# VHH binders against Probable aspartoacylase: the designs that were tried, part 5

Target 1, 295 residues: Probable aspartoacylase, of Acaryochloris marina (b0c2k7)
Amino acid sequence: MNTNHIRQVVIVGGTHGNERIGLYLVKKFNQDSSLLFRPNLTTNCLIGNPQACKENQRYIETDLNRCFIKADLDNHLLGRHEEKQAKVLHEQLGPKGNSENFLLDLHSTTANMGLTLILVNDHPFNLHLAAYLTHHNPQVRVYRWTQENQENAFVSSLCQLGFAIEVGPIPQGILLASLFKETETLIHQTLDYLEQVNRGASPPLPKTLTLFQHLEVVDYPKTSNGELAGMIHPQLQGRDYQPLNPGDPIFLTFEDQTLFYEGCSTVWPIFINEAAYYEKGIAMCLTHKQDISLK

## First folded at step 1 (VHH)

Design n10 (framework vhh_7n9e_1)
Fold by ESMFold2-Fast, scan of step 1:
Structure n10 (fold): chain B 295 residues (1-295), chain A 123 residues (1-123)
Amino acid sequence: as target 1 above (295 residues)
Amino acid sequence: DVQLVESGGGLVQAGGSLRLSCAASGRTFSDYAMYWGRQAPGKGREWVSGISWSGGSTAYASSVKGRFTISRDNAKNTLYLQMNNLKPEDTALYYCAATYGSSWYPSTEYDYWGQGTQVTVSS
């Protein structure tokens, strides 16, 4: 699964239309392609969901970032807006699981995620690049979302090489200049690595990579009728990537009752109180912080 | 590590020309993309021009395209900027930078920067 040459880099912004940083970075780069130029690298940018971007909404009919299961892509009867758009992207960037293209999918979040790389596979190339980026940019965190015997539905799963970049905290529908600039810097650092690989150079890498391995999702407290019964506890709000210990406050009910984390070991919560995840029944994702060897 | 020293700046009248040089020392000059940036008094840094590690590719800011030419001599570890038809708006401290991976965009915080050479263009 090693590669010594990247044929093409594709940067996708606006997979979710109200995540404006990725959209406007793609627009900026399409306006002046010289900004991304590297002599040994071909880089193209595209907008994942143009209609959602035009309307400044996450999606029109369904979440585009859940439409990339192979069986769904092959099902010509699935014809909602995003299901059709996924087939267009699959035609352009596929076949699903190829190693020819390197895919960056740009996202933003209301959660305090900082600069996060979301890896959906364990490809050595992606792990080495993540290590390079964390070494050169200490603000970068790596979240690995892998599950055995389960296909990933995200845009970033179209290609084996690449990942999503998730930046926050930022309200939906707006731009924030500091995060915009930090995301742009991270994109250039990524392209710098890929250019060196294409030249046949061996970029210097640390011996280990710290990453946050996905464990499970936690839903909000619910009533017996399935209605929302509580909120993220004030002592947890915005503490993404910080340790959550057994017995720490996790939720506050509408009756002012504190609920406590009942797990048996320390975990690292992320995507805390993400606005788009209320519809998905996700209050946060729990992770284990771990160091992996790159040798 | 790469160390950078700029030279060739000075006073010139509008319509004139200058050639800037950037002398690099260190192990791996040929492994770095290089670029020129500038900063006018009271303004932020502006990227001017970039060149790949091999010299096979160049890029220019729209404000200088057609007037400036970037080049490098890897045998001499030297970067050049030939500036023609200079305008008062070109007045700035000019500095060279080296960046790992052929990036010449100034948002890369891990770039190595020289101290600069002053260019003043009179009307």
Scores: ipSAE 0.000, ipTM 0.129, lowest interface PAE 19.4, mean pLDDT 85

Design n11 (framework vhh_7n9e_1)
Fold by ESMFold2-Fast, scan of step 1:
Structure n11 (fold): chain B 295 residues (1-295), chain A 120 residues (1-120)
Amino acid sequence: as target 1 above (295 residues)
Amino acid sequence: DVQLVESGGGLVQAGGSLRLSCAASGFTFSSYAMYWGRQAPGKGREWVSGISGSGGSTAYASSVKGRFTISRDNAKNTLYLQMNNLKPEDTALYYCARNYYGSSTWLDYWGQGTQVTVSS
């Protein structure tokens, strides 16, 4: 892989139409491209799902951010709105798995994720950049979503270089000025790193990176007929990236009964009570907090 | 007023068993999740086990899982902890409580406790 020079940076916003921060950052940058100018870097922005953005909805027919499996991209019979849009994006940014482009996919969440980098691969370039960003922004968290023998379906998987930036908590369909500005700052710091790489400089990096490795998903409690039977417990709400110990409250039933975490070891829950994940049967993702060497 | 009264502690040899009881009064017992905690001399409070108001869900600290069993009798307003295969490190004051809150444990209405001493 050629990581001596980044040919192009592509910033995608509005992959989900009701995640407004990414959409309006892309619109801002497209109105005045000088805002992202770096003399040794080419940066372009695009809107992932324009129709969903127009309607202020996550998607029109299916989740765009699940349409990027290579077999699905090659399947001309998959013709729903987002399946067609994924093929358009694949023509622009592909082939899938290329190293030509650095892809930054902007998302927001109702969960208390703060500023999170979502890595879908173990490319050393991405790990080093994540370490750089967390060193300069101690509030930034790194979530690694890798699963053995499973291809990633996200927009960010189109290119080997890059990741998603997930910001929250924010209600669907709105903007928050502070979170908008924090996201913009993180984008500029990312571009500064890439500019240094293209100049032939090696930015100083920490020797280790703290990240949260994906383990599994947890569904909401359900009735025997499959209906929702409870809610995220009030004391777990908003505790993304904080330890969840065996015996900690995890759910509150509609009958006011507390359900407890019954795992055997401490885990770190994230994407707690994400609104878009109710349809997916995901109440939270469980992770292990770990430090990795960057030798 | 709310009252929790623990009983059943005592001296036991390593590998032995004890059954603790907690008699609750002053509130609707079946509406509250209940907990057992412990505190060893010179150490902070440690959560041991929890049970939902209906008794349908239970949870255990990793140090006691497989050895201790929490249960409740809502008709008698009583919480139980069956302790098997006791170890010297289980030596502590055991107390019951209601309203457990996350990793920053907040518990209201601790009982006076019952002492468990496990000899080597």
Scores: ipSAE 0.000, ipTM 0.150, lowest interface PAE 15.4, mean pLDDT 87

Design n2 (from n1 with A98R E99D P100T G101Y Y103D D105S T106G S107Y G108P Y109F; framework vhh_7n9e_1)
Fold by ESMFold2-Fast, scan of step 1:
Structure n2 (fold): chain B 295 residues (1-295), chain A 122 residues (1-122)
Amino acid sequence: as target 1 above (295 residues)
Amino acid sequence: DVQLVESGGGLVQAGGSLRLSCAASGFTFSSYAMYWGRQAPGKGREWVSGISGSGGSTAYASSVKGRFTISRDNAKNTLYLQMNNLKPEDTALYYCARDTYYDSSGYPFDYWGQGTQVTVSS
């Protein structure tokens, strides 16, 4: 009955096989589907990369969460394990950019991200839901990853509605019961909102949403040959979502020299020292903290 | 202190009817959607029906649609399930459950009752 009536909720875990919380939540929900039951929602759970999950590895041949560019999905010359798996998921959940499904993609990180919603678009539905979740769960942070003239490659970009849930800090390959339970609670809060919407209710929302807008990525210090030359500074480690000011320490070189942040204004770093991002040349993502009006 | 107490189950012949009741206490009944679920021996939990707080919206599982009717009496804090044309496959423990609210961090059924047994014989 509501203009934003959700036909199906799809929860994806194990998009990265060594991010165990999402995998085992999906396994738990598939074992007893009554746990996610809402009478006005159809909720299904999927494992994104079953082989990577079996091997307890992030991926087999390439990062699945970078395979969802439309041109790549349409290119059958791209046939590595994850490229083929992305085409399977696209067939099930697509076409890319649809509004038929609400897609929730579960991830975990070695960075001190707490409970983070990663939004890849400005759909009003997603912004309103994020505001609902942050209002009722104050530990939730919202990271908006949008770049002008750049298509998003994440599995969460397959649908207009939904986002990724990123939880941490947690080492790769293990479970942490407290974070597992916090993630499960956040999923239920999300489904409660969607159920209210489908029943024709308008959940009360705050007038503003605080979010962290993506600005740029910062790489580690490198040698002239492209080799790692430094580490995240001890004074920055674990300070995700805290202000980083010009002149604050950012890196410590292997020669014990402190490198300082040389930007012109205060920023809020996140994904600090994420283990999987070493191969990508990402030491952290810089963001700007801002309040968005929900009118 | 939320309580849900189911009643009205029993033994019934195939093709017969039963009306289940769920007496609710400890919360503002009209503010919550309510549900009926069931669990047969050796099977997982199955959703049966749901009703909005006002009673204006109802939903049913395909297996019971057209045979079962969910209703509520908010003045009496009571949820009902009218079961018609019962089949042996409807044999199960039936339980009612309360929906979660906006600021509830919980379980999809944040409270459910003890259940009432329905046995359909031929």
Scores: ipSAE 0.000, ipTM 0.111, lowest interface PAE 21.5, mean pLDDT 86

Design n3 (framework vhh_7n9e_1)
Fold by ESMFold2-Fast, scan of step 1:
Structure n3 (fold): chain B 295 residues (1-295), chain A 122 residues (1-122)
Amino acid sequence: as target 1 above (295 residues)
Amino acid sequence: DVQLVESGGGLVQAGGSLRLSCAASGRTFSDYAMYWGRQAPGKGREWVSGISWSGGSTAYASSVKGRFTISRDNAKNTLYLQMNNLKPEDTALYYCAREGYSGYDYEPFDYWGQGTQVTVSS
């Protein structure tokens, strides 16, 4: 992969059909492609799950953003709507592991994630670009979702270069103009960086990058029958990216009992109370906040 | 492929104690949350307890809270359930289960062992 000259950029919106900001940004850019024009790269936009977007649903039969494991892409027996759509996207954007594309996958969340870059690999180019974006907008957060010996299933994992942009908080199925405009600005800043790199005039970069490294997921309190037994504590709701210390409130049971975080060290919770994650038993993802050196 | 092998069940009098073990092989044990579930005769599976990948966070079903303790030894790839003050209602086949492959999109009980029988006499 030639990181000195990035020729092809793809922006995917509507990977989840009820995440409307990405969908309407793609529609806007497809109506007037001159908005994304840069002389030294080509940018194409596409809708990841058109049927889910039409129905304003997250997915039709299964979560598209789980369908991009290489073995699953090669498995002709997996033929549900999103499994077939993933194979189409793999032909357009892949092959996984050897794609020449830079990929932005646009998402939104009911959690208070602000503007988040989700990195699924530690490619130096992605880290440098993330540092550039966080330097120009200190409200941008970088979430690195990597696990040893675990392949990533997301659309963004099809390409080595690029990442997902996750924006929130926003209810499912609607648009918020301010968040829409902030996302659009972030896309343009990304394209401007790629254009400058292609011209041989790379912008100055910070020497360090602050990122939030994925550690684990936490489920809601459950009854003996596996039923929901509590809620995100009021003192934790909306505190994405803020420190959660041992002994801090984490859940409130339906019997009005506070449950406390029992971990051994401070962590930074994110995706707190995400509506789509109730079906998956995810109340939040825990992270470590760390600064890494950029070489 | 992940394999989970439970042991430590048996017959015990009400008020007694048992310690269950689950030995894991295959994929990296320390990367995943682990769970205990149970199935009583004539009933469906029910969740009992869960523990995070690091052991730093635990959760319990209301029916066992204060009586059962989940723990793990990542160096030994082993999950434990210490069961105290057992009741006849705790009689069930106990299974350990592993979190799925995605931290974003996991399904508890993705991988189930064969189970170990616990019988509590009155």
Scores: ipSAE 0.000, ipTM 0.113, lowest interface PAE 19.4, mean pLDDT 86

Design n4 (framework vhh_7n9e_1)
Fold by ESMFold2-Fast, scan of step 1:
Structure n4 (fold): chain B 295 residues (1-295), chain A 121 residues (1-121)
Amino acid sequence: as target 1 above (295 residues)
Amino acid sequence: DVQLVESGGGLVQAGGSLRLSCAASGFTFSSYAMYWGRQAPGKGREWVSGISGSGGSTAYASSVKGRFTISRDNAKNTLYLQMNNLKPEDTALYYCARAPDYYESSGFDYWGQGTQVTVSS
């Protein structure tokens, strides 16, 4: 692991144009690149979806963060705004699956996610770095999004090394100084680790990493005609990363009926009531909280 | 013509102090982050400290943190390294260097000849 040399760190903000923390961090760093200074590391920042950022919208035609499947990137017939932008980013940061670059994709959410690292692979480098970051910043949570037989479509999947940073809760389209500063601190802690690696150092790591493994997506209750029939229950709202037990309230229908979690075991819900996920049929993602060995 | 000229090294006893200077010319000094590196006999190059162009951000290697202080005077185009509580293992040739341009790939450029620091016990 400590033999890996990071040629370049790329920080992407504004993959979604109304997630303002990542956008304004990138703008800040582009105004004074010396702020990200590390003598053995080259760090560059870019804006993922400039047009969506100018419009203060999540996207223009389609979600950019679903456009990075290799077959889609190679398909010249896919020509919507974000599909074209994904090809530009692939040309700059690819080829998909490379190990030359370390990629940070900055996001924010209306859900109570705190500071979350979203890992899309099991690369040991990413797991060790996540352990380093959680040790030095105990408020950081690690969400691992891996699925058998399924390629990841996120911009962060362009490189083997790196992950997304998801911060919240924050309304879309605004800045919150505390989250902005916490995100900036997390970026600097990440760069400190990469600087040590490039110097040939072996940063001390904890023996285990606590992470939240993706299990499944839960949709909102729907009518027989497929229309929305309820809301996140008041007792669940904002309880991201807290245990949800069989029999706990999960939804409240428009007719004031409480629906209960019918699963067989305790799970840890996240991305609860995320505004952008209503169009996707996602009320929350369920996870298992687990400790993994780093040996 | 970029030039970096280090000075201030010398022989000092363990526990002593030295202040190194680096005089820069040939580029807009305040627009570049600067750093100090060192190379001890028989060892590889080691990064010691870095400072942003404005002087608002600094960084240090774990081996020197709390003992060394990096600073700069942009009006004089000069970089400094204040070294306190020196140890025999600090013995090395110390170089100042300009950080890579934003548009350039990573890498140390040792532009100066270096200044020798020898710490005796």
Scores: ipSAE 0.000, ipTM 0.111, lowest interface PAE 20.2, mean pLDDT 86

Design n5 (framework vhh_7n9e_1)
Fold by ESMFold2-Fast, scan of step 1:
Structure n5 (fold): chain B 295 residues (1-295), chain A 126 residues (1-126)
Amino acid sequence: as target 1 above (295 residues)
Amino acid sequence: DVQLVESGGGLVQAGGSLRLSCAASGRTFSDYAMYWGRQAPGKGREWVSGISWSGGSTAYASSVKGRFTISRDNAKNTLYLQMNNLKPEDTALYYCAASPGSELYEWLSSGEYDYWGQGTQVTVSS
């Protein structure tokens, strides 16, 4: 581990305004800050996109969670609602890439993701914390979203320490009490770990971490002019984190034809049929399941 | 909405260089992330390179990293791919695509309304 002390933990909810669990957890914690109290840790909560939250929409003009590229943050001509909001958040939480603050970005998804930690870098601190959380919560999955030579644009990339918590399945715009409670528990376990670090006592860590490494995205079947031509196959729907083998059903066309996975190796699909990703041409993200050594 | 026209392909010997251009028409080229992809005969489409709306972020497939350079000129509404040290395996139809957003994704695997034009053929002789 490289980190000796966390200056501040920041919990962001409502980065997407129709992902209500994170919003209402932040509202709950802001109303009674004693709920998050740890004597050696400073924890603050904020709402990422207040206007989108007010309107119960993912965003107003553009996806806030794509606005945090450094060159874009430095560009004063980039002035849509979320681009301006990203600059405000960068002033509060930056500079981008700092390691003093720990950032939790709370999200929810229509996909069957359960409780997922989304890591956007390989920082040892994040890997060790993910291992701690999965050891104490075997149902928690770890998705590492890293790509070579590509800067990450997510809110969670503002700080080197931290990750996104993605929970589902849940329809956009609503609350689900079970996921709300499970997310809150996971936040408290995260804070307990960070409190121990700040006391100079690090908790014992498991020897290995199982994670799902991002490979690529897969689009829906399209016609020659780019129109939607099919749907997630019924046999794949809700099978997030389960193996997808070459030759397994992946899509069903509107003409009732099954399309099969044509990859060369077994993969683990996630974010299957996520409602917000239709506009992005993402039917699912493919991953490799990996066990990594932690020393 | 943008329309895209690729040019600059041709026949070149192994070890040679080509520069591809993609001319964009439409009101908001500078708001879109742009991509180069390719398709060889008998193979599926593969992503080659991407560049964010501002040019501040670039990404490359492992097969072309270090040999290809993506760039853009927002004043001219033009996307470029400089291809150096070409190999016979680079032989393919090359096409450009625009994402609906400003950020990088592998849109050639995940695009919606992202393919335009005929593409431009690159043939690398052994």
Scores: ipSAE 0.000, ipTM 0.125, lowest interface PAE 19.8, mean pLDDT 85

Design n6 (framework vhh_7n9e_1)
Fold by ESMFold2-Fast, scan of step 1:
Structure n6 (fold): chain B 295 residues (1-295), chain A 123 residues (1-123)
Amino acid sequence: as target 1 above (295 residues)
Amino acid sequence: DVQLVESGGGLVQAGGSLRLSCAASGRTFSDYAMYWGRQAPGKGREWVSGISWSGGSTAYASSVKGRFTISRDNAKNTLYLQMNNLKPEDTALYYCAADLSPEEYLDWGYDYWGQGTQVTVSS
């Protein structure tokens, strides 16, 4: 139960099979585990969805990164490919909500997310590590997905400690050397912090952390029959983490009409025009940019 | 790098029982999930049962649920399949498979198969 010592670090790549950076980083580290060696830290890598990776597809039957609700993990009647794989990962890395393991889940996106840490809880350890990483790498953004009275379904929710690393923009199914190298650097910075914690030391932290708190998802404009009726507006495309003000353009219909953001306050959209989210009815996630005090 | 050796098959009358064993070597046995599959003459391969790396979760094909029990002994690096109330339809070559996805190349969903052990159920 004590977070003063991390028993194991687990790096998961290929939770989505067509997000190749995480897969090939895990393969690289498994070929030469000395690359991740730290004297006071045990680090293991694994592939989340090997069959999806083999087929270069996001998933085979269902999205693995939605299978980690505790009730679903306990439900042996849920037996699709990814539901079975989630139960295997839960046995290896669980029980869900443990504090013994630090879990790092590697993802990539077609959206202009840069280097993003996705936090699914408010654990002080994760907030302090996020502050460390943003201080040493100002390009890192922190997205916190927490909702009252709602359990998180992501792989990263298996452990209290850790988060997902989301990198982009990158097309599905390919590698991009610059993002690959940036992701690898971020992993090593994370391991350096964890090594210091296990030695009984903690590096100096900034007094505040800037993060982007999840507010809601926005779907594309749809026809009365539920079909796609518009696209991300050209003035919004690629402007992840930039302010979206009431009255700013948000969508362009197929009839060349501009739709405007009708919210009451400035928000910060992310995951703009993510290819995998068309099937989910997500055109973007809206966030509120906030500075939190670190204690 | 995993080697799997099945044993325990044989001839048994309908309603009888057999216990199959699969001895594993080459990797730490407790690091991966294990499966039993079977192939009857003229049929494709059929998944029979699976067990998590720790033994805390098990699953069964509908055709064998309630009759077969999968278990593992991580101290002995051995997987078991206890088969009760056997039917002529259970006649097949039975083989075990390892799910090595955490650190092996990408042939997930039963990556390595043993040589198999023949089970024949007479009416």
Scores: ipSAE 0.000, ipTM 0.108, lowest interface PAE 21.7, mean pLDDT 86

Design n7 (from n1 with A98K E99P P100T G101E S104D T106S S107G G108T Y109F; framework vhh_7n9e_1)
Fold by ESMFold2-Fast, scan of step 1:
Structure n7 (fold): chain B 295 residues (1-295), chain A 122 residues (1-122)
Amino acid sequence: as target 1 above (295 residues)
Amino acid sequence: DVQLVESGGGLVQAGGSLRLSCAASGFTFSSYAMYWGRQAPGKGREWVSGISGSGGSTAYASSVKGRFTISRDNAKNTLYLQMNNLKPEDTALYYCAKPTEYYDDSGTFDYWGQGTQVTVSS
């Protein structure tokens, strides 16, 4: 439980090779390590998928950020490029379940996610840090991705402490200076928090944290043969983190028919129309907006 | 829809050889590790061999190591098992398997094929 012993921070960029902000932040910090210096912690940066970054592709053979299930990491038969790379990262960042590292995994998205922290566990330290970051930057949103009876496959799941930082909207393969600078600022605010905690001078926290709890994924409309049959509705496009009510437009078919949300209650969609999720059958993730007490 | 169709089984004498094939469709074959398993009469399913998506890594059950060779042709979406020095104990229904896209604690595969029967006579 004693988070005052956080000595090692790792920042991973380029887990997906065409998410350029994280890659170039890591390259910047590796060229001048003094930029991230704090007296009571050590920060190291690494590139998650160097080959995918070189090719400016999301991945080479499979999605690296789905390769971190413990059984898969222990499975010597899984030898695709990213499965091998996951085992290398497990050696460097883990072991999963016993890591002493605080891990930031840097990502970008074509969806209107703004500045999002993706939490894969309920560790109190992560919740308190998310509250600190949200309080100091009201543009920051918190997405908690926890699923009953399912292990998380993301690289960020290798460590109990830390989370992914997802920034957007940004096209794949490019840089946007504003998002680059905002991401860098968020990293420094995170390191400042860790430094203050390590010094025994924990900053004051807000009483509550607003977060968006993962519920389920929604696929695009498909034909009977499994082919794409429609698009995100124009009235939903870019409305990440905004309420979606039963009866609201959700999809527009190629035949110009509007499909409506048929759920029983209001939800908050995110990762709307993410380019990389077409191959995964994910049109959006549905969430509940919650305020939790930080006692 | 994932489909796996095994072929190449048959009756063979002890010491003989057979080559099994598995034709895969409905997924990006080169992106998945593939496996061969078998089930003998009155026994549970036994893992036999596995191969990585690239073909760069292979593994074998101790009972078949040195006698069986797993391989794949990603251009043809086909998995192979070359079986040499067959023994009566190798008599079983042989099937290929694709792993789940996400592992849970069940350790299950997404799909098993229908299998191809191998019978080894003394």
Scores: ipSAE 0.000, ipTM 0.091, lowest interface PAE 22.4, mean pLDDT 86

Design n8 (framework vhh_7n9e_1)
Fold by ESMFold2-Fast, scan of step 1:
Formats: C-alpha cells, sequence, structure tokens
Structure n8 (fold): chain B 295 residues (1-295), chain A 120 residues (1-120)
C-alpha cells in the first residue's frame, strides 16, 4: 500500500450540455467500462448536467461550472437547477478539497485552445502529471487558473487531484472526430500515469514544465449603455497562446476604429472570442508564459 | 505509432489449448497495461483479460477465469494469452490492445487479430 495511492478516478463529461465530446466519451465508457481498464485503478464516469445534455444547451438556469463555492454548496436556499445539481455532485465527490478522488472534467471551447489542461491549484501531483502529459503529447498546453486568496468555483475544484481538459476549436453542440480521438488518447495517457503511480513507480518526467499562468480577464468594448461596441481584431482572432505585445491590435469597433493593447509587457491571450463568455464579459484571458522547475 | 500484431490462433478441439502472442513495435510496451479482447460471430466485443505494466497484477472476465492465463515479456515487447480447456463458446477473433491504443479503438480492430475456432 503506498501513501500516494489513488483510490478512485472520476471522469465527468457534460458539465456543459452543448460540449458534446466529453458527453459522448462518458457515454462510450459507461457502455463498456472495460475500455478504461487498469488493474490497479478504479475509474468511474458520470454526466455533470444531464438535463443540459438532453437539451444540448450549456446550462438550464445558471452555469454549473460556477456553482462549487463552498458557501454556495452549503446554502440550502440556492435551489436553481444547477445549484441543486452541484449539491448532488458534492455529495458524490466531496467533501470539497479532498484528496481521495482524482477528478477529470471534460470541456470543449470555440476558442483555438487545442488540447489544454486547466489546473486550479498548485498541487505537486497535478504539476508532475501535467509535465508527463506535455512530454508525451507536445500539443498539450497547461493553463493554471489560480488567484491568491480566491476560492475556485469550478467542478474540478471539488478534489485536490485532477484538472479540466479543455479542447478546441469546435462549435458548440457538435462532435469533431479528430478532436474526440485526441481527447480520448489524452484520457488514456492520464490513466496510464495514475496506474504507474498506484504500482509504486515514479514515471520519468522532464525537469521543467511550461505553463500559462492566469493574470486577468479582458472584456469587449462596451457602449455607455453596456452594449457590445466592438469585436476581436482580425489580427488577434485565433491567436490563442501566441504573444500579444504592447501596441498590438486587440479590438475593432463597429465604427472601424482599431483599439490597441495598452498593457506594459507581453502577455499570452487565451479563450479568445469564446462564444459562451460574451454573457460573462470575457473577450479573452491574459496569461504569462513561464517555466517552472519540477526537480 | 505503435503497431500490435496478434498470432497463435487456429483450429482446436474442445478441451484443447492454444497460446496467443501479441508483438508490439516501439519502446512503450513496458510502460502500459495490456489486455486481450475478443469478438465472437454475432456478438459484441468482449474484454477477456488484463495485465499491469510489470506483470504483477492480472484480471480476467468471469467467462475465462481459471482457464486462461495472461502474461508478458517486457524484454521482448510481447503479450501472451495461454488458453486451456477451450470451449466452443471461446470461438472468436482475438485482439490485443495497450491502455492508450485508440487510433482505431472502434475501427482498427476490424479485420485484425488472430482467429480461434473451437470445434465440438
Amino acid sequence: as target 1 above (295 residues)
Amino acid sequence: DVQLVESGGGLVQAGGSLRLSCAASGRTFSDYAMYWGRQAPGKGREWVSGISWSGGSTAYASSVKGRFTISRDNAKNTLYLQMNNLKPEDTALYYCAKSDYWEGGYFDYWGQGTQVTVSS
């Protein structure tokens, strides 16, 4: 018995109902659980928001992936569809912040994110696994979404171990076979690492991990009435994970005025022009590209 | 990509034995769990057996437990399935897979594998 033994792996698909790749991977694995077989792992799959999946919508009443703040989970008066569903998932996978389960949350995006791991904490286990995955699959990018003294609201924050897998670009509501297969391969590579850990092995790792650290969100240009006043600039569209320098074009207004990035240093934008983020006031997330030592 | 080649199938009478082999190309074999599956005529795909990367742990479907033995030779990049006390119900196309082999998860096993036919 090892102190670093993973008791259970849980794969969640359909946290957003119109992100079909995760949903159909979970359905595939639930129809034949032997496909995820590893002799030293217990792996279970579940659908995060079954009603949203049935309706092929992101959510029914509110975004499930913003419902996992501890105070909200404990608040019996919050009773919208996704608030109730979050409490169900918390009963199954909690308590929030446990290390008993390894949690994979499957998502897709209209942004040019490729294959992205979204880490919501600095747990060494997650960093080592991210390094393993980027070594075996150089298409994988690592986005660390952490903010000092701020609790994370994502379903992936229920467990200390694990992360979200975000794949794109793909329109909402559809499947794309190549991206489906790439996501499935990434899941199996993750399970292979966890199997080696449960066997007491130390998988070979690179000495460093390149990751993109969250800095801030940027909203679209707005009118005085709060209405949309511009679009992602054509020279920025689809340039997720590429450098954005001070003075580079960032937006084009409806009056053909170019707005320029006014930051004081180079940043790496991601989630550029994500369809679901218009309602959230997010045109892009800005990140800092950095290498960390794993030693 | 990793190539898996099954061999050792054939015709055998009920109560007989066969040893299947799966040869893996490349250097990743010792890093992954391996398993055997089968597809009988008119049936869906069935998981048969699995073995951990080191060979220290094995698992079997209830239909074959006690009759089949899975093993591996990491130095030779080869997976084995020793099949004893074969029954007509074991007649199937047998194929091997590594845990991350998805290039043809539902497509590439079609027409591959090694055929095992057990006569009464």
Scores: ipSAE 0.000, ipTM 0.112, lowest interface PAE 19.8, mean pLDDT 85

